# Miniprotein binders against p81326: the designs that were tried, part 119

Target 1, 226 residues: p81326
Amino acid sequence: MLHFGGFIMEINHISKILEKEREEYIRNKVEEYLKQGFSKDDAVNKANQSWRTYIGHRIQDVIYNLLKKFLKDSGLKVTTDKALNNRNLPEELDKVKRLIAINYGEYLFLPDADVIVYKVENNDIKIIAIISVKNSFRERRFETTYWKLKLKESPVTSHIKVFLATPDKDNEISYKCPNGKPKKMRIILEYELDGIYFLKEDFEETEKAKHFGKIVEDIIEISKKL

## First folded at step 14 (miniprotein)

Design wwK27E
Fold by ESMFold2-Fast, scan of step 14:
Structure wwK27E (fold): chain B 226 residues (1-226), chain A 83 residues (1-83)
Amino acid sequence: as target 1 above (226 residues)
Amino acid sequence: SEEEKKIEELLLKAIKLMFEALELAEEGDYEEAIKKLEEAVKLLEEALKIAKELGNEELIKRVEELLKDLKEMIEEIKEKLEE
């Protein structure tokens, strides 16, 4: 097969790679459930539910690896909320965790930050952006917006950009106004967040709603202003 | 600036040609894919010249990276064509 190292080329194939992975995953899971004695309809339904869990983690891993690879030469570092939840943290990651934590009285909570971009200058850590990754909007569709609003409340975290990255396969937020009816979710997400990055070609582009291929450039530009 | 706008137009056109070339390569039309990529290379070389004249180090780096990627794509497709 053709293999290219470029960021633009890698993102162009994400949706096609995910679709082929889906077909193979669903086929194998349906066979598995049929062997366990489930009906065809139940097997298909269970396979689809299993896929939703699988693909969420898969997309997050892909985005983490792409950003880590392509931001490295710009002096930017990338981590995940999973890494920050480890029991023993390196000093650098412990500092990152403290700089994104949200205060609820006597308790501190981490936002839903699938991927975190930061920089280290003169031993000081500055958080650049948090990327929330959503494959589907059926579950917790406004969670990213909630965390953005909470981060804005503190002078420590108010500068942090909050982005949404999504293939939006079901076209739930790809268009602002489909056929005379407003898509409230798209309007709210675009208004409240700092950007939406689509892992697909077909969507209504705006200053805040862009192809995922632009995310590296945008993050680098933001980092220079901080 | 007007020059930055011109660079953006050249980059967008080059990216469009890259997408067209990928579709052609998936269909096995390697010769036409190479032609589209070679056209994209010329657009990126023009963008690089303007970026260097502007002294915009970020644009220079971005264009150089895309140009390297395109040239690697051309080499890989040429290898497929030789098979």
Scores: ipSAE 0.000, ipTM 0.118, lowest interface PAE 17.6, mean pLDDT 75

Design wwK5E
Fold by ESMFold2-Fast, scan of step 14:
Structure wwK5E (fold): chain B 226 residues (1-226), chain A 83 residues (1-83)
Amino acid sequence: as target 1 above (226 residues)
Amino acid sequence: SEEEEKIEELLLKAIKLMFEALELAEKGDYEEAIKKLEEAVKLLEEALKIAKELGNEELIKRVEELLKDLKEMIEEIKEKLEE
């Protein structure tokens, strides 16, 4: 196996490097929106929203590529919610989509599954884990938890592990409070989810809250039990 | 400092190349992936020289660990080419 402890530390540093690049990105986007006729306040707001989307996708891409590379030799496959939303799906991905979709009466919705890990055995598809990637916890604080609870309602999906992966650079769920008490959001997320994987060095490690470097080993172990 | 800003710039470029290499390896383009990782290694070696000149032990450690990881990735991908 590859040793990539330094890589995990650099994922934290990617956020800092990209934050320095942020000033130039924001400046360029503000100019772009001003040319489109937006007011200065609106242009700044839109540029900041654009940056948050950009950095979120960047972290998701890193996680997807790392998991796909390091799980391949264990016979595990990785896909994304973006791939599953294509109009013309290969048969294998169509089956994956059907196995994670949740029914809401006449409607079928995918959970918050930024990255999906599955295996193919005897032409049968087993979904191992769904990973939600969160760069920040503004208004979608419990979205991943909601999807976990919905997946538990069906025998078809109840075995699927639901993980959160996050750099948590603002220490929103890293157990750091002035009085040492865990934040309510951390308590709820850790209780309801199957695991939280931090893309950072400093946090309170528990049985379910680990450094991101542990995710490959954990997923392989879960897969062997299915 | 200007030196620290240059290290950050080199790290950003190296990390961008690393992500490009991972995407290429995912698609089976191992030779191009290795080329991108080797370019990233050169950028990190320059960053390491600057970090050592600054005497910043934390930066030195981070760059050295990333270099080790990238060199191991290159060897792993080379093994894929050997069938």
Scores: ipSAE 0.000, ipTM 0.150, lowest interface PAE 15.9, mean pLDDT 76

Design wwK80E
Fold by ESMFold2-Fast, scan of step 14:
Structure wwK80E (fold): chain B 226 residues (1-226), chain A 83 residues (1-83)
Amino acid sequence: as target 1 above (226 residues)
Amino acid sequence: SEEEKKIEELLLKAIKLMFEALELAEKGDYEEAIKKLEEAVKLLEEALKIAKELGNEELIKRVEELLKDLKEMIEEIKEELEE
C-alpha cells in the first residue's frame, strides 16, 4: 500500500515551517547586518544571500528525512554522501560507498549524491537512486548531469537512477521562453537525468519532470524492477 | 482501456491541483489553496464515478484514498484560516 497522501501531508506541514523559518531568519539577519553598519538595501540583499545558502542545506535535510520515513515500510534504506564521508563507516555504509564511488586514476570520488536510496538483498547492497538537491543553479549547473554520465560508464553503476530535486524558486529550469520552448539548461538536464522533481506547483509536468510528491511512488516502483 | 486512461488523466490533474494548493498554503494563501483542493475533489469524484462503472476495485480504492487525503487537507487548512 502506497502512503502517497501521508507523504503529501508531511510535505505541507514542513513547507509551512520552512516559510515561517524564512521570515524569522531574514528578519534576524537584516538586523545583524544593520548593526554592522550596512545600508538597509545592502542588509536585505546580504540576508537574502545568507538565506539561499542556509535553505539549500535545510531542504537537503528535509528531503533526506521525508524519504527515510516514507520508504522504510517498502524495505528501502536512505543515507547521505555526508554520512559516507565519515572515517569510521559501518560495514553496510562502506559497501554503499564502494558501489557508487567513481575512479579517477589514483583518486576515488563520490558523485553529487546528497541522498542515496538502496536496498539489502541476499546480504548484497543494491543502489536504487541518487538524488541531487539544488536550491539554485547559479553554480555547478551541470554537475548532476556529469555524475550521471560517469555512472553510466560502469556495469556496476549503470542501473542507478539519478534524480534532481529543486524548489527552482528563481524559475531557472522551470521557465519557458515566450515561444513555449524550455531553456537550454532544462532541456539538457531533463534529457540526461532520470528525473527532475520540483518542490513548486507552477510548471508543466512531463514524463521525467514531476512534482516532488511523486518521488516516493517512483522510487518504490523502480526498486520492484531491480 | 479508454476509461482507465481517462481516470489516470483525472488523477494527474487532481494531483497537480493538490501540489498547487500546497504551495499556496505555504505562502499563507489559504483561501486560494482551498479553492484548488475543492477543484481537485471534483475531478476525483468524476474519476470515482468512472471507476465504479468499470467495476475496477483497485482503482476505486485508490481514488477513495486520495479523496480522503484531500478532504483532510481541506479541513486542516480551514482550521488555519479560522485561527
Scores: ipSAE 0.000, ipTM 0.107, lowest interface PAE 19.0, mean pLDDT 76

Design wwL11F
Fold by ESMFold2-Fast, scan of step 14:
Structure wwL11F (fold): chain B 226 residues (1-226), chain A 83 residues (1-83)
Amino acid sequence: as target 1 above (226 residues)
Amino acid sequence: SEEEKKIEELFLKAIKLMFEALELAEKGDYEEAIKKLEEAVKLLEEALKIAKELGNEELIKRVEELLKDLKEMIEEIKEKLEE
């Protein structure tokens, strides 16, 4: 297999390529919207909105594939909330779904679990972590913290680590106190969640706020304690 | 200049191939990933030749860094195949 140096190299190169692809994508979309008769300002705004939707799904897929590849030899399995919403679920994935579902009286809902890491030992499933992937924080800023708090309420789900993975291109949560002013969102997210993993180089690092390259090592270490 | 435009076109095409190669590697298609990366290396070697002829130190450095990254990726993926 590729060693962990290969994982760090792949994510760093993907981050660099996604940044250049963003510039090309925005440029092409602006040109497209201008040809459709939109003003320059409207074309730029629409292009940025289109990119945020596109890259959110793209980054989630990339993270899923990277984690699946690099956790496989550690006996860990990876799935997605999208897979768990399929009509015809395999028995193993149906068990995973039941182990992360939140009870709201007569209703069971899945958390915002873009990527789910679990292990299978002696036919028993143990959920290790869920990873919420956020490209921007313009809306539903505390959705991940809400799900963490709900998971913590049940002895079945309270052990599950809840992580946020983000490129944070707009520097919304990269620092606690830029220019001496507290960023409430960063402070709350770091306090409530089990970890924040940045797909970028420049951010305020703490015990809970790390570069994404650390996520595989951290998940393997957590799995050994379960 | 026309030479600077050609360097940019080659550089961007190499980045696109690199992205395609990373997706192929994620799927386990290591042989195809290596082919895409080797194609990207050829494009960047052409870009580097033009950049050196032009004497643009910033372009030379930028192309050399990506070439180094691509060659390191090829070595990593080749090790996977050699298991």
Scores: ipSAE 0.000, ipTM 0.102, lowest interface PAE 19.2, mean pLDDT 77

Design wwL11I
Fold by ESMFold2-Fast, scan of step 14:
Structure wwL11I (fold): chain B 226 residues (1-226), chain A 83 residues (1-83)
Amino acid sequence: as target 1 above (226 residues)
Amino acid sequence: SEEEKKIEELILKAIKLMFEALELAEKGDYEEAIKKLEEAVKLLEEALKIAKELGNEELIKRVEELLKDLKEMIEEIKEKLEE
């Protein structure tokens, strides 16, 4: 049987918490840029750009910490692509890095694996899933899809589940067109990826597109089959 | 009701403090993280009292599960401090 914490059940409130944080962040950054001599318009534009970078990291941190907390009792481990880019890796993380890296001749690149879930079994490492975290789909819309297709090419990585996690605040992939059909981007992402987890309430739920609160249970079930 | 709205606001504030604590713990600021979690516990204990006075079993269960999560987090971080 599954044990969820109450915190995972409250995940739908994350969007509201992040919205309030945005106003305070923007106000502070605008003041900072004005003190540096930027015009009001330039200060606002720079503050918004700073927010986009900040919120990306903030959402990744929230997802990482939440998954680390709630997967621990299932024997699953969680790391990040940032941890794997450290110069002096523990042996276990070095093995994780090698198992998700994609070979381009003389070069090895990590996929868009903001959060990585794995297990250790008989001194062997099994990668369960990688999670790409997207705050916005304005640019690099299909990058996660590209990495899914590359991972599928190798017998070493073809079993790895590729998930997208997003608040989709701008309704870029949760909104339906006037004709009742999902947007093209939603159709392609849902088709190619193993799942989409929304950090919001209002969207059409499917077998692959779910509320973020379901991700822990889904990952545990996948891990049992490996 | 006004009481239900107050419970929801206390829950939201406690969740925000939990996120702040997790970020502090990731940075190694364990003592500050524990303080944030202890503040969140107090908010949820207030929410639990209101939920019990209302006799709302669903809200009681929600708050109790969040309190369990917070207490577990506090214990884990305290263990890190003792290393």
Scores: ipSAE 0.051, ipTM 0.471, lowest interface PAE 5.9, mean pLDDT 81

Design wwL11M
Fold by ESMFold2-Fast, scan of step 14:
Structure wwL11M (fold): chain B 226 residues (1-226), chain A 83 residues (1-83)
Amino acid sequence: as target 1 above (226 residues)
Amino acid sequence: SEEEKKIEELMLKAIKLMFEALELAEKGDYEEAIKKLEEAVKLLEEALKIAKELGNEELIKRVEELLKDLKEMIEEIKEKLEE
């Protein structure tokens, strides 16, 4: 509803903007998959899965640009998991990637770190926070919690704050006890994560569950303690 | 420098007020939102004065850009009040 360099308007209206494109996107993707030889049922399923990925990336891009704009003057840098998966990484980003990677014996994997905030001091990198962006909780609802628990196991990564950012259009985690019944997902996510930031106006606010507008202040305060 | 730290602190305080104002505006509390943004403008005007005294072109530009964004937001909220 408000314009502030255009970014606040994008955050407040992102769900409405993307909903208008949904039907067209799905129609085009179904046609694409049919041309590749998939059945109608498989094409529809793949198109819906593609839409979930697409909308997630659009929200992630808005969050990335907002954080990059408002954190740069605090000496903080912002990158994305997409940037870290580039084949030709700059030295700085290669160091960021190594500092958030989790060891599984012979394998190293990145957490679900859609947006990564870090700082550089005397050529040393300190990771401040990772932000997981979720448009829906139909699948992988505890994935962010899993990554938080894995990061806590290593002295290299245990200080990293893990945040969830979501419009939560379907009210899946907006309230702890809607209609008097505890919402396990909301309760567990709030308990285990360092914060949940809502891209919406109506939700149950707590010390850890806040409007997305609070994220810049919180990240800057955390960075000063490192 | 101490002056650069002061500019950083003023900018951070202004950003905090801006996001507080956004929350108030989303709740329909436009008058309180404007008050928060006007306080943020004063902080940034102080930061701009210090940046100009230092002759730091990059800091001057950053403060001016943030100040422009804040003044634009104040005008948009004032238009909502007039509706």
Scores: ipSAE 0.000, ipTM 0.174, lowest interface PAE 13.2, mean pLDDT 78

Design wwL12I
Fold by ESMFold2-Fast, scan of step 14:
Structure wwL12I (fold): chain B 226 residues (1-226), chain A 83 residues (1-83)
Amino acid sequence: as target 1 above (226 residues)
Amino acid sequence: SEEEKKIEELLIKAIKLMFEALELAEKGDYEEAIKKLEEAVKLLEEALKIAKELGNEELIKRVEELLKDLKEMIEEIKEKLEE
């Protein structure tokens, strides 16, 4: 039996750790770049760029580990796009990769599938959900939407839920304009995707835009319908 | 057929340009990203013309979907550029 209160407590604990980790990371990177001969302003800018890349991977790893831990007892398995890009795949992961990969002539592309949830029943694999993790939306706004639309084209992949998970610290898609209307990107992402899960407290929840703490329960419910 | 090979070649080239444009947008080079996407649109318009001449419903749908995606990307990047 799963206790979702434990999941929420772990999310809150990890958020505090990540904030302290950010402060230390930036300090160390600024000093490193200064030693390399960069100006103070350039060192700060490069350290912030480095953090954006680092925290993206850290949030992905955190989400992967949390989902793996809390979905295990429901018979659900979790993997990552990094695992699927290994040259020598275990048979099970090779099957997962085949079920989500999109073939464009000479090229095989994986969707923006940072975390993948699937189940195995009698040697049959069913993909439940793909979770795209975005720390910032400034430069990669429609990638997740593009992959959702491509997955809808095939009967093999059309059932797969595509979720976006984000802290949205810059309030790029959790903010409403002064007129009360959401930004265009928020409207499009919420319309096209199966859900948005925010790793923050301060936003207005909708049927599809929810606190990250609800993701485990939602995935379990979806898996029961497959 | 020869025409189907041409369509596939155009689709592959357009998808490459799309990914190049997304990388450019990630770096903040919106003007260059728009140029790459506009080039991809031209390739897809050529592919759509050939697909319609062939009457291949599957290829027509595939090309139309990519055109829709690229047009949405162009508009989003243009909005960012005008900020």
Scores: ipSAE 0.000, ipTM 0.165, lowest interface PAE 16.9, mean pLDDT 75

Design wwL12M
Fold by ESMFold2-Fast, scan of step 14:
Structure wwL12M (fold): chain B 226 residues (1-226), chain A 83 residues (1-83)
Amino acid sequence: as target 1 above (226 residues)
Amino acid sequence: SEEEKKIEELLMKAIKLMFEALELAEKGDYEEAIKKLEEAVKLLEEALKIAKELGNEELIKRVEELLKDLKEMIEEIKEKLEE
């Protein structure tokens, strides 16, 4: 059946791998910038900026691979918005793209769908969920919420679950305050989205804000209702 | 212990190779993906040997679960090569 224990174990090991990967990445980038003639301080600053961009893409890739692996035996398929832009798009992926696109008159736009989960039944495609992967909320903090609201407006897309997945290392939305209120961004995101999955341990779990380890079982349960 | 650190290091290297292989497979580079997975299997078999010598049941189970996952991935990618 399902590999829930294996999934949680891989998440833990991936966290350790990403920590070591960060050290190696920073070291290599500092060396590259020093060779280009930058000062040590500038090289370190540039390496840290480069890491922030790199880790965002790396986390997205990790989440895609984990979901693809652990949803396979449940008959669920996983793709990415990057895959939907391939030149020779297979018919199946072309249908996926059409089923999540939002119409703005003469223009069609895809939502913030870093990872897309769908199923194929009787040669028909049903979108289960889209997952937006955010490493930082410094800019475009409500973009995922905007796409959720647009998807809700259409009968074709209103059933699609919109999830946010984030390590939230800076405690921008996972802040656990025993006596305080959550930040406004956290309140809005949790209210409007179908779920938030944290790639960290230090936060207060709610019905919609959960540890990333629960995402596979949640997606499978949602797919059974469709 | 020193042996437990060695097992952890082998597991981390194997998992890194496993995810690198998955990304290669997504790009259609199946032969390189299989090569990395076979290297990861070798590392996990070494880790399993050490875990069994230590008699650490939790580590043995953890390594066996990852080894099973790796072998399944190799089989899956080999099937794609035969297309």
Scores: ipSAE 0.000, ipTM 0.113, lowest interface PAE 18.4, mean pLDDT 75

Design wwL12W
Fold by ESMFold2-Fast, scan of step 14:
Structure wwL12W (fold): chain B 226 residues (1-226), chain A 83 residues (1-83)
Amino acid sequence: as target 1 above (226 residues)
Amino acid sequence: SEEEKKIEELLWKAIKLMFEALELAEKGDYEEAIKKLEEAVKLLEEALKIAKELGNEELIKRVEELLKDLKEMIEEIKEKLEE
């Protein structure tokens, strides 16, 4: 197996790795845009916009690979919404897709399930959790919450845990305030979702809001109860 | 110190290579995964040399732990490649 304990300590510092990657990415993109004839200010702005798109996919990939590696020892499987949107879908993944799809009359839609954790027992599939990965909350703040509420409506999907994973670089969710209260967005997300996992060190911890390094232990614990 | 910053840079690069190797192994590209991990080992060996020169026992132990994890990962992937 590719599972080992010493590497778990590095999971809590994943946002530091991504920040170093950001510095190099932006430097290279600024140079590229300057070469294309943009002003310094425009080049910097365009590079930052490019990074926001890039980092979203990068974080999803990292989380997918970490969860797949560290959950294997517990007999758990991991897939992505991208895999489920393939036209030629294997039978196992087709079953996973059907078990998380939401009914809207004539239409079936998949939730915003960037990463999906499930188990297979005697050819039966049980969905454990879906993880929504958000780098920023400026545009699609409550998308994950909406999908949680829809999943809760059906006895087939109501057991599925819905988690949010985020570095929250802009401190929109994770503001650490010694004498204040959390922001409204944090209160709503924490109330409605089953958990929030931060890829950063500094935030106000609660029973539902934890460091990302805790996600593997929590998922394994949940799977034992199902 | 500048030496401690150099160690941090080497550790960061090694960890990036480890993640790239994990992605390659998941795709079944075991040969490229091993190559990336061997590059990470070289970076950690350089970091270990600097840590030993500084006499920082905590950093030495940390780097040695990461090296052990990396070498174990290489052996696991090599076993899969030989199947």
Scores: ipSAE 0.000, ipTM 0.151, lowest interface PAE 14.6, mean pLDDT 76

Design wwL12Y
Fold by ESMFold2-Fast, scan of step 14:
Structure wwL12Y (fold): chain B 226 residues (1-226), chain A 83 residues (1-83)
Amino acid sequence: as target 1 above (226 residues)
Amino acid sequence: SEEEKKIEELLYKAIKLMFEALELAEKGDYEEAIKKLEEAVKLLEEALKIAKELGNEELIKRVEELLKDLKEMIEEIKEKLEE
C-alpha cells in the first residue's frame, strides 16, 4: 500500500492555502461582471458569492482526487454526484446511482453525496460511504443529517456510512462555549452522522470527529466489514 | 519569519501543482502530469534547504514527507505511461 502521509497532512491546511487565491479570483470576477454591465457594487457582491461556490467545489475536487488515489490499491472506487447525473452513464455507475437513490413514493432522488465510495465484487456493487463537503454552515445546517436519516429507512441503503468533511474555518462546529459544551449544531451532527472529518488542525478530536487524514483508513476498515 | 513565509509560499505552489497533476492524470495526460510533479519537486527541494538552514525539525519533516509522496506519484504515473 502506498502511504501519502505528507500530502494528507497538508490537506488539513487546504482551506487556508486555497484562501490565498481569493484576492486574484475576486479581482478577475469583478472585471468579468463589470464587462457584463453590472455596477461596481453589484460586481463585487456577485464576485464574493461566486468565490463561496468556487472554494466549495475546489475542496470537493481535492477530496475526490485524494480518495480516488489512496483507495485504489484497496480495491475501492470513488465517484461523484456530478458523474452520476451524466446523461450517458456506464452500467457500473448506473448501478451505483440506483443503490443510493432514496424513494419518495413514485419518485427517486439522490442524497447530497458529493463523493461516493463503493466496491465491485463479482459484478455486485456495494456502497461503502457517501461524503458531504461543507465549507460553511450558514445555510442548510442539517441537510447531511436529513439524508442520513432517510438512508437508514431502507435495507438497501441503511448500511451506507454518511460522513461530513469540512474546513470549518469560521469555527461553527469546532468551537466550544466558555463552559466547555459544544454548540447544539455540533452535538446534533456528531450524534446523527457516522463521522465528521475536519480539514483543520485546531479542534477537539472524538471517536467520530477526526482529522481528515484518518478518513482513508476508516473507509478501508468499513469496507472489510461488508 | 521571512524564511518561514517563503517555505509556506513554496509549499502552496507545490501543492497547487500536485492538484493540477492529479487532474491531468485523470484525463490521461500523463506526460504533462509528470512535468507538473517534477516542478513541484524542485519547489519542495528549495523549501527543504531553507527549512534545514532554519533548523526547524517540524518543517523539515513536513517537506520530506511531501517529497516522498511526490516521488511516489511520479513513479506511479510513469508506470501508466509504459502501458
Scores: ipSAE 0.157, ipTM 0.564, lowest interface PAE 4.3, mean pLDDT 82

Design wwL22F
Fold by ESMFold2-Fast, scan of step 14:
Structure wwL22F (fold): chain B 226 residues (1-226), chain A 83 residues (1-83)
Amino acid sequence: as target 1 above (226 residues)
Amino acid sequence: SEEEKKIEELLLKAIKLMFEAFELAEKGDYEEAIKKLEEAVKLLEEALKIAKELGNEELIKRVEELLKDLKEMIEEIKEKLEE
């Protein structure tokens, strides 16, 4: 399990909980930058940029810790892009890194995979899913889709599920036009990706676009078929 | 209603404490984690009382599921403390 079904469903509220920290965070960062000699306008701009980076990492950390906890009892392991960038990788993580690498002719590059779910059977590693965590879609909106398409090109990686997790606070991909059609970005992301998990309550679920609380059971079901 | 707003406020505060406790437990700060979870239990018990008075079956179920999870978290962390 684990059977923390109620708690998992409430993870949708994490965005609201973290947003309550924003005002204090911005105040503290503005003071810090002013002490460093920046103008008021520059200090405010830098504080807002700092918040965007902070909130993104904070959400990633929460998601990582929750998935690590709840998937462990199903024999699944969780790691992060940060862990894979260590100089001295354990053999297991070195294998994980190699199994998600994308070939660009003479070069190998890792996709930006914030959270990676895998399993180990008889010293053989099977990557189950990678999860991209996006707090906003103002920049690099199709990077997750690019990684999915590149992973599909190789028999080594074509089975890997690519998921997007997002609070979508600005309604960039959860909004529908008045005629009921989703925005182009939502249509493309849902079509190309294996799933979108929203960290918000108020949106219309589809087969691929779900509340974040459903991700644990979805990953477990996928792993059983591998 | 005002009572439903109070329940949501209590739920969000309890959920925040549960996340904080979860992260503290991952760091090995088990005693502090238990304190946060015990505070969350009190908030959820208050929310459950209000939900039952309202007769809102959806909220009652939601709070009861969280209380069950919360008590399981406390027991799991207590086991870690005894190691």
Scores: ipSAE 0.222, ipTM 0.596, lowest interface PAE 4.3, mean pLDDT 82

Design wwL22I
Fold by ESMFold2-Fast, scan of step 14:
Structure wwL22I (fold): chain B 226 residues (1-226), chain A 83 residues (1-83)
Amino acid sequence: as target 1 above (226 residues)
Amino acid sequence: SEEEKKIEELLLKAIKLMFEAIELAEKGDYEEAIKKLEEAVKLLEEALKIAKELGNEELIKRVEELLKDLKEMIEEIKEKLEE
């Protein structure tokens, strides 16, 4: 289990790097907006808005790279929905795209699969899991559950695990009300999804809601059963 | 029926616009995201009108729930734009 310890250490290291990166990013963006003629207040506000967008993509990239690194020795492969939207796909990724796409009559859409884990056995591709990365639920609180329900409708995709990974900085789904009840969104997400992985310390773990450090071990165990 | 086919077509177009808007919002393009969502709202309002004329309670409820979600999303993105 040494590789799982290494994974946890890298998560801690990256968390510290991201905090430093935030300070530099905000400072540089404020300078940039001031040079463009914005007021100090507007420059700060725009820099913070820019960071919120940037960190969403940055967290997705971090999770992709961590999973790619730590799943490699278990024979698992990792890609992204961004890679699958490339015009010139390798044959293997084209097959992955076809195995995960959802049919809406005349239209085929990829789920919000920020990170996709699959394996190749006997020249056949099996999709293990998709991971939806949400930095904030204010804009997309209804999305992840929708994708899970759509995937479940087809025998081709019903085995695919759907996970949510989130820092949940605003405590939108990790908070409990004073009476001890989780918020409605948390209850729904935990019920419908196969797992929620938090990039934070301040929450109560359940069978489905875990610290992000457990995701590699869970994916490997799932892959052994497929 | 032809009417049910029309509702399905409108729903598919609205869902496509919703996903495009989500991608735009992720990139910080809030104004374009709002435009896509407002277009999706118009398509859903048309679908709702047809569903009500057909008296299909299940379709009415489904369209109303999606419409509510899209309107809430528009307001949340507008708040971010005003920050």
Scores: ipSAE 0.000, ipTM 0.120, lowest interface PAE 18.4, mean pLDDT 76

